# Ledger of designs, part 175: VHH binders against c4kar8

Target 1, 263 residues: c4kar8
Amino acid sequence: MAELSTPSPASPAPLDGGRGDELEKFTLRGARQILQLLQDLITHRGLITAHTGGGHSFMTAVLKVDEERGRVVLDPSPDPQANRRALAAPRLTCVTQLDGIRIQFPLVGLGEGQDKGRPALFAPLPAEMLRLQRREFYRLQVPLAHELSCLLKAEDLARKPVEVSARVIDIGAGGVAVVVPTGAAEFVIGGTLPACRLALPDGEPIELDLEVRNLNRQTQRNGTEQLRVGLRFAALPRAADTRIQRYIFKTERALNAKARGGL

## First folded at step 11 (VHH)

Design w60 (framework vhh_7yz9_2)
Fold by ESMFold2-Fast, scan of step 11:
Structure w60 (fold): chain B 263 residues (1-263), chain A 124 residues (1-124)
Amino acid sequence: as target 1 above (263 residues)
Amino acid sequence: QWQLVESGGGLVQAGGSLRLSCTASGFTVSDNYMGWYRQTAGNEREWVAFIDSGGYTTYADSVKGRFTISRDNAKNTVYLQMNSLKPEDTAVYYCAADLSTWGDEFSPSEYDYWGQGTPVTVSS
């Protein structure tokens, strides 16, 4: 019933990128710790962004951990192209959050098959996982009900000025991540977007300059594609910084209260 | 600061060979995942070949057996040796480095740095 790819002859990719020593205290290498964290992601229905290379990613989730075979089972994308990119990729970089804590792990040797008659993606268990429990790296996942938006000043495909209202998906002390429809604007990593306007609940929009730090074309669970843009606050007046931090802390407390009472 | 500089593109006859080079400054290629991508007009960028920090290589099905990715650690350079070139290989080729998704304070991208691209045209 379950078809799994053969275990890779190569070792799983390390979580290094040249920063392993700095983040060693946040790196899990124990098999039991890795299994428990993956199980926690299953239990909490944690959505995972799997980066497949070339600025592409897709939304997935851990469906099952096959401890006997040392494998993780992932939810395939409804978009066949996203699955083909994943299978062709030498490595997936999987990123998620649990209670505001960044979790990241590599998957090497991805295969496809079936689990109990359903399409599935399979990979060997990662040898290590990052669980980055530092306040300075905390990012609040913005509730959809808050309808947070940021008006971006960018350029279209023809290099003409365009204003795009982008949905804010996460926010932290250093910046925001936003969603832009594919083709609505072009972004250059390292470029500055001047005089953007961040709309928070309660008060006037905050005018700020944003630096483009990363770009990712993400295939959503429904098979549609969106561009995710990571934006750094170039500079913040103290009043703006205070408002952003208050929003984050109030929303975090409300979400924590709801989670503790809501299961 | 940190850069990737590509070279070696050009016009080549079908069945011929070209070697693309990608020299890094500000970081070490042997410590990172390095890749080659290509893009034709009107199409999205597609992955061609990858080499990881351990020297393990992977290739897209369309180029497997014809292209070889390698690196020279002393020169801090990644190469793409392209043999048995076909008109369908005509594209702009990009070098990419995945330095880390570790400490990014925003939504991570798979690749931290990209070269500017080098055009390859294969004539019949």
Scores: ipSAE 0.006, ipTM 0.202, lowest interface PAE 10.3, mean pLDDT 78

Design w61 (framework vhh_7yz9_2)
Fold by ESMFold2-Fast, scan of step 11:
Structure w61 (fold): chain B 263 residues (1-263), chain A 124 residues (1-124)
Amino acid sequence: as target 1 above (263 residues)
Amino acid sequence: QWQLVESGGGLVQAGGSLRLSCTASGFTVSDNYMGWYRQTAGNEREWVAFIDSGGYTTYADSVKGRFTISRDNAKNTVYLQMNSLKPEDTAVYYCAADLSTWGEEFSPSEYDYWGQGTPVTVSS
């Protein structure tokens, strides 16, 4: 009936991805599969971004899976406000990555208490988890040591042009996520930031037009708040695409080597 | 167009009951996280009750045991059954859909859809 198309990660229309038959093949509903994936997140010390709604999130991790009681135990935020938002939220949307594969799952019925005398957040095990094994959804978590930055051409609160050097926290084939200090610039979902400059470790900065796709006020592990901005590549030249893919591949290989040699 | 239409609000005596309805068009309620929020003048919206795609429900402590959220997939409608109403339950009640549960690069709030609200007044 309707014309079928495959949206690109760089498409101007938002990928809402969370509703649709195409994600069904990536959805895990088996209790053993869910338990194994949660255990893998513990083993790999996977950091989870828990979205609490209203453009807010906080960094957490799975501390424990209690199969007998059917619950997961999460690391609370050191920021009491972030914990209050999480407990008040009807749902957490948990997003993480394992070996370049995006993992996403809902947690409903969050409560607080203690695990072995330490503060903890508890939730029933999710009935489903999404494990996206698609190249277009792959995101490399950028090592802090790389000091990857993107110079954004944006506007301040008074709509005057401002240039903001933003730290790149993740990068994929379709875009980057950056962290901007609160109040440094104003962003509009769907707005275009022209002639931004992405600085990779090797070579000259890449000049890019970026589309604002996502805004999130993220509470860091130290309790401070930062604005996370999701940016999509618009009209990416082949040479720039090649350099970005090379950086991703090289960095992923180096991180895998470190993980195998580390404790 | 994606739309939520609420109905069922009104005036009720303390201890009474009301059932609010929220009918969705343009999307399916069973595929999405659906919730009820309420707001009094000068205050931010507060969450009341929530139902996920799997049918699991959660409630704010202030309404737990008195309110029940449910859905009728055939009618594409979400309900809030409110029992043992108190004057403190007086508010404008909003139906909301969170369409971002499995979304790529998007926070839930960017895909929240809200109804226009339905007023509930509990006298006493």
Scores: ipSAE 0.000, ipTM 0.284, lowest interface PAE 10.7, mean pLDDT 78

Design w62 (framework vhh_7yz9_2)
Fold by OpenDDE, second read of step 12:
Structure w62 (fold): chain B 263 residues (1-263), chain A 124 residues (1-124)
Amino acid sequence: as target 1 above (263 residues)
Amino acid sequence: QWQLVESGGGLVQAGGSLRLSCTASGFTVSDNYMGWYRQTAGNEREWVAFIDSGGYTTYADSVKGRFTISRDNAKNTVYLQMNSLKPEDTAVYYCAADLSTWGGEFSPSEYDYWGQGTPVTVSS
């Protein structure tokens, strides 16, 4: 009687590769990493928005991590209805921020009880935590007269390395938007362009890695097709950051002065 | 031609829900940074919610926990589900697309395209 080995449940199909890959780099799945991040939330008394679904949420905090029991302890809402919703929800989506970084994690199997004689919510430790190191940055529209450019190291359709000189149309602390001729290179959202060179007016080009974040094909009034590429600074040296910030500040000041009728 | 068309605005009672839609033409919403803004008479346009090309969402504090931004890629449409509406939510709501940058700007002036807006009125 050959014991038919029940096929191990098929690993969930990898989420659609490109977008999933971007999220994966920000996803913590290591038990130690998760525990550390939860402890950090406790230490910083981070307020958490817990979404219960249906557009409902309540404010909570991680009170304790119980490693022995493999559970997290949350502060219940002062609203009993919110707690009821939380307990009834198949999944709690927790969203918070630590040091300017958005953190998101799911909790499943929520229960209520007491911790040290106080009402508390309990859930198993999250299997994953998303730590999104994305920052919002002001974008300066680059004056045409400044002729900022970025030398992009990209690939063509044949995956042959190509260099494309792209005009910078806007710049912020987090990245640049550039315009390239259509067909000059192939860009993939989430893709990294290594060792690119950003040319600022104040000195030598800055070498940096760029991540493609947005693509937009535009047809100009003259019928010329252009590709706008939004690029995030993947790794920016401190010195480069300072230069970029200085440029932005100087340019903004000049533009504002001009707008105020200043010569 | 690139266009955004908002719909779904209307009159709703306080505590009610409304779902706004923003259908894009000429570009793909899933590849772009999309946002909802609102404006009241005599005030500046304020951001409400964003969704980037990666699907990451962010919300103004005033709407956190009540509003949800989402998209349907097949329909090339961005949605704003608004729950637990308050009179203070009364405004003209605008959809915006940042088509050129890597996203993340919370300034209305930084978006490339805007819809015509859809009015939302929340009665007490």
Scores: ipSAE 0.008, ipTM 0.258, lowest interface PAE 9.0, mean pLDDT 82
Fold by ESMFold2-Fast, scan of step 11:
Structure w62 (fold): chain B 263 residues (1-263), chain A 124 residues (1-124)
Amino acid sequence: as target 1 above (263 residues)
Amino acid sequence: QWQLVESGGGLVQAGGSLRLSCTASGFTVSDNYMGWYRQTAGNEREWVAFIDSGGYTTYADSVKGRFTISRDNAKNTVYLQMNSLKPEDTAVYYCAADLSTWGGEFSPSEYDYWGQGTPVTVSS
């Protein structure tokens, strides 16, 4: 089985193999639609997780589309090592979400240079873009003001039980992604963390079992590196599922209301 | 109640055109992933064309350049404009809504809804 290659709706990790035939009907290949979608990413200032392979990624954004030269311009990482990994990679897999729709596309032939005197990364326009409007791939980016956390019951490097309070950065129908402090716990893909506690703003923490689906060392826009852990809900009770989806629904509605007229 | 009502099928000669319509009730077509499928005798349903909430469209290779999917949000209707029809396009055409998409009803009890099907026969 390939590590980190297994598709998981519990994280923003790239969708690999297995479902190629199913994904074809969601794949945009028309040049006009690709240009329009890239422009939508610019207009909405969509943050992109660019996966460079080996469990590494960095946060970027499309700064502009250079239609004349047939390329996209990306915001480089302030971490030189993240940029070196990206330039050395045979391809970047870019993952983002706009209006609840998962967008994924490859970039091949990444280069570096300057755009109007500022450092920039350049790549040819992608030949295809995946656009998935499906609930199981929807990820609510958790507002920082909600201070959502999950108490993980894990093991340290010495196999001793440890409880880690992890910040929930996104949540969907299938799971959560959390940020774990470096060195706080050891995670094994496919491993189960029993009796973890998800704290939502209203009510008691939800006790649930979480399966580790992916590990990602993500370089943030400020240049710091975070360990992101994608966790899948195992055997979620109906009451817990209803409460989680209610939180997602209410938060999404509040964010949409703010975007349309609250500001 | 959630419903899809199809119309526009019929008999047409090769090289002709037809426009299929699919009107939704109980949910909004602009909020959902909407598609057209077709089924010939002895074969499973095959995807023909999709349109998503953002208006992005995809087409099966067999119909690309000949068929166009579109929608009218005011009428809550999805269309399939079929041009340069071939005998091989003879099938029962089905409208489908994928309600596993976000943007419509919160936690729909079922993920897919299908229309009743409308037959299209293309003579040589």
Scores: ipSAE 0.344, ipTM 0.720, lowest interface PAE 3.0, mean pLDDT 82

Design w63 (framework vhh_7yz9_2)
Fold by ESMFold2-Fast, scan of step 11:
Structure w63 (fold): chain B 263 residues (1-263), chain A 124 residues (1-124)
Amino acid sequence: as target 1 above (263 residues)
Amino acid sequence: QWQLVESGGGLVQAGGSLRLSCTASGFTVSDNYMGWYRQTAGNEREWVAFIDSGGYTTYADSVKGRFTISRDNAKNTVYLQMNSLKPEDTAVYYCAADLSTWGPEFSPSEYDYWGQGTPVTVSS
């Protein structure tokens, strides 16, 4: 299983073109900083995607930090298979966002038990956490109320052309992540989906070529599974880039204003 | 502790072959999106090849049919087999790991970890 740890350059010698120094700036190793960030995830009800390896993940949350026992308490999946995969994995790679900032951390030594009479997953506190506070790593979690969709031009399981309307779950300057109904289409990582249509509020759909970057079958907190597809903008005309950036900034401002008591 | 150690670069004649290796420590290559990138003097890094956790591979058009990315899970190593090399393939080659299911959304800078780079020079 993948883990996020202290970014180390590939060798102890000075780096030529490595990015280890860049990530080191965003790595938290102080016990107090780690505890504070985990508490922030609890306070903001942050949903965590826990990757168990092999293209599988499940949605969880930090329920509690148990400082006395030196561990975090996680919400187990209602899907027993997802929990079995997690417990069998040597490590969970946890990915979440807080105010659009990407946060990643490893959990090693996952166990199961009870917290106050309720089933729970436990892991030792992570030794490090990555908090990527850079514009280029920012992704907006798309509000459900916006009903943002992307019409994908793909192939079905019989290799026939098919159009699939996919819900956009996050969006950044370089791409989108979408949810696709299981069996609606077949995706090949690195494949290009030409002339897809991204529907933003206020305006005509944006026609885009999208590159398939990632596929993941994610078990949700209600126990259902969905296919999540990460898509890169293969090329963006300046007008499309401007519209996407405006949508991101306007939505972020509206969410910040709502969190602070209205318009 | 996460690191990538690259090896296998060097000088080779046009039409020749070279195999680059990238050994990971602290994480498992089979669980991650792994890629090879290259950079020539004065230019940004460009993508060459990717392999995902499921073993699916993708290639840049400039190298498709000539380069092959693979992995050895037991050795926790990713390889780039380069055949039919051209002078235009001269570059510093970098191994990269993305710990995210969604991979790099923008450019090479989105990868979580990079190797030190290994130079490849193709003479005519």
Scores: ipSAE 0.000, ipTM 0.205, lowest interface PAE 11.5, mean pLDDT 78

Design w64 (framework vhh_7yz9_2)
Fold by ESMFold2-Fast, scan of step 11:
Structure w64 (fold): chain B 263 residues (1-263), chain A 124 residues (1-124)
Amino acid sequence: as target 1 above (263 residues)
Amino acid sequence: QWQLVESGGGLVQAGGSLRLSCTASGFTVSDNYMGWYRQTAGNEREWVAFIDSGGYTTYADSVKGRFTISRDNAKNTVYLQMNSLKPEDTAVYYCAADLSTWGSDFSPSEYDYWGQGTPVTVSS
């Protein structure tokens, strides 16, 4: 819309590049802090999305930190093509979450080999890790047991209507990330998907409009490829917002209770 | 160090071309939502172009068909190729990175990281 793209004359104070430097306060550079965070990811079996560039990524995990050699050991993809992309990439950008907090770090100098007779990827320990403790970046990783889905109303390449039942992988105050099979529908950044239905465990599906914000083709740990789609809530009714926040809060409490109680 | 550095600005005649560069360090441009904004004195930053982690691009109507955003993954750099420049394109141009999966909602306040800006002046 013209009004949405037109800047306001009564704008807040100028940004002048200074606000971006606030990422520095979320950056860990201490060797002990980095080792502790990597160990926390191992302990919690944190799944890592390793971006290899060009909208491609694969699912991995930190298997081991080799302090003596200054290396991290990663679980390779069962898809040889994903591993070749990773080895050819000048840098991997690794993205994960711990207790809903986004963690991001680069790995440079990736190599392949074996660890105790099993295939492995190796990289030098990262010199820095980003740990974003801002509420707006919080995303609940949806438990697989919840079978949370969103029925998307989209179009294929021939502009034919299609309905895609997509699995919700994370959810926050502003939107959801979903998984769709590659080729299931056409998604265009900035496009709107009207009258989609978000199924929460407690009650009727929520009807809502979603805006496509990002697309990424990800190779899973089983070697299959899936399309991950980031979707923003457009016009979210007050009642729907309340139900989504309630689901997030209740699920957080249940996950925290399990973590404190043992397994 | 998490850093965005813009370059390539300067003085150009109307109808001319400039290419702006934005080089990132500490993170990978191909894995984040990257955008170009511009700002004139007394106004909010105005969205110009976006490129997402999948390489899909979006442009403001004022620059559509004249400007092209692209990436060079080997150089960890985002470019803005500006053709058929007009005096009204005169502004300070900013590169921005959004680490959110939902993107920036075309609003400057949503971005996680900004460069320091590079001035572009288009004479008539």
Scores: ipSAE 0.100, ipTM 0.535, lowest interface PAE 6.2, mean pLDDT 81

Design w65 (framework vhh_7yz9_2)
Fold by ESMFold2-Fast, scan of step 11:
Structure w65 (fold): chain B 263 residues (1-263), chain A 124 residues (1-124)
Amino acid sequence: as target 1 above (263 residues)
Amino acid sequence: QWQLVESGGGLVQAGGSLRLSCTASGFTVSDNYMGWYRQTAGNEREWVAFIDSGGYTTYADSVKGRFTISRDNAKNTVYLQMNSLKPEDTAVYYCAADLSTWGSYFSPSEYDYWGQGTPVTVSS
């Protein structure tokens, strides 16, 4: 029996048998569509997580699309090491979200230079972009004001039990992404964290088992490095699923109302 | 059940060579994103090499020019040829598979299936 992975907050899990046809429906290959989507990212100042491989990423943004030269211009990291990793990477996997739609695209052939006298990263226009409009791929970016946390039951380097309070940065139907304090615990991809406690605003913390799906050392825009951990909900009870969905829908509605000038 | 079975690890002297093998059952390696990762005590799992469904290969800077990832579609097996081994290459090596038609767009750290790991020790 094959096991299908759950989509992570950073990168969607693979889709098997017939599901690949569904992803093709969300794939943009037309030059006009690609240019328009990249312009939408510029207009909305969308933050992009650029994965450089080896569990490393950095925060960037599309600054400009140079249609004449067929290039995108990216905001370099203030961390020189993150930029060196990006330039050495054969491919960047860029992940972002606009209006609840997950957007993913590859950049190959990254170079460095200057744009109007300032350091910049350059790459050829992507040949395709993935635009996932399905609910199971939706990840709510958790507002900092919500102070959403998950108490992780993990192990330290000596394999002794340790409890880590981690900030939830995004949440979806299949899991959460959390920021773990530096040196707080050891994580292994595929490992299970039993009896963790997800603190939602309405009611008691939800006790659930979490599976580690990805580990990502993300360089923030201020140059600091954070460990981001993608966690899948294992055996989620219906009551817990209902509470998580209510939180997502309520928060999304409130964010949409604020964006439209509502309260 | 889908699985990856690794072999070829062991003890080798600095400057030596090893070839790791990873045989898949339940799925076809040529249709999927396949990668090699390694992990040392106190460090996160780091990617080493990957090969996508189109046969495009990429390598971490630390192994570029020394390691080669390849596949044998008839044997449903992925290989990691490790040459000019250094003590710093000592690690547990993991084979990983991403079954997505979109595997090339995903972080190598987010794979569907993992091998059991095979230890490699390089002495000098």
Scores: ipSAE 0.000, ipTM 0.163, lowest interface PAE 12.8, mean pLDDT 77

Design w66 (framework vhh_7yz9_2)
Fold by ESMFold2-Fast, scan of step 11:
Structure w66 (fold): chain B 263 residues (1-263), chain A 124 residues (1-124)
Amino acid sequence: as target 1 above (263 residues)
Amino acid sequence: QWQLVESGGGLVQAGGSLRLSCTASGFTVSDNYMGWYRQTAGNEREWVAFIDSGGYTTYADSVKGRFTISRDNAKNTVYLQMNSLKPEDTAVYYCAADLSTWGSLFSPSEYDYWGQGTPVTVSS
């Protein structure tokens, strides 16, 4: 009666084997599951970050699934350069989140065309999709109303120390993603930013050492470009970890309450 | 415990060739998405070439037709064969690993492991 083609939640015991073995159980390969998940992204208006390589991405969405032609239709960027990068990319890595679950899938063979007289991007249906329920992969999208910020200790183009107030875009157990104003600082993947200050609601800022893990120049849906910096928590104190987890949990509950109270 | 060790960089004259090597310890290159990135002073790391667990290869337009990514599963090593080198190819080259069972787990710039980088200088 029950279809068990969907990967089960993680075991309560630690998993044996490497990360690849652990992630395989979260990989969807069934055509029915892939189609259902893509349809769920359409129904929930899920915003997708499409990574084109070289630290570039753009915001998109699945507009429709054309099962007969075996392809997905994506919303193109209003920025022509972002679309050119996407079409030149041999592979898009699409990342989104649904009900707190990270969803990731590759698109290969991206093309450009028209859908009902409007520009659209097309790609073959993915053969597999990753659906991760693990807390370490979960990233809370920070509501703009919270105005969460992190004061970064970085360097400018002349290698002079500079302090940058960056907006926190997402937060998880292992780190934060921030948006940095253009030209405010330079970042190197693997570099360490000491004594940064994360401002959470209710309490004093948390002092953290952060490691730069990724740099992503993201084109937003309105066509503006932002530098997104992924930062890993280095040696996170227990009290800081507790406060961050509390913020994540409270914000998730508030967002779920709003969703239930909506029309 | 898990690491990537790069080798093969150096000085070469324009039109010459170099082969970069990246040996993995603690994980198997054939099971993972492996890539090469390069970085010039003042710029972000840019991707050069990828090879996935299925052996599918992809290249940046700037190197397509000149560079070839490959792997030797017995040696647990990924290679970047660089032919017809140009002064514009001068950069520090980085090997990167995404330990997912398919494609990049996160954005290409969110790779799990990075090598220390190997400098390549192409004379004009």
Scores: ipSAE 0.000, ipTM 0.198, lowest interface PAE 11.0, mean pLDDT 77

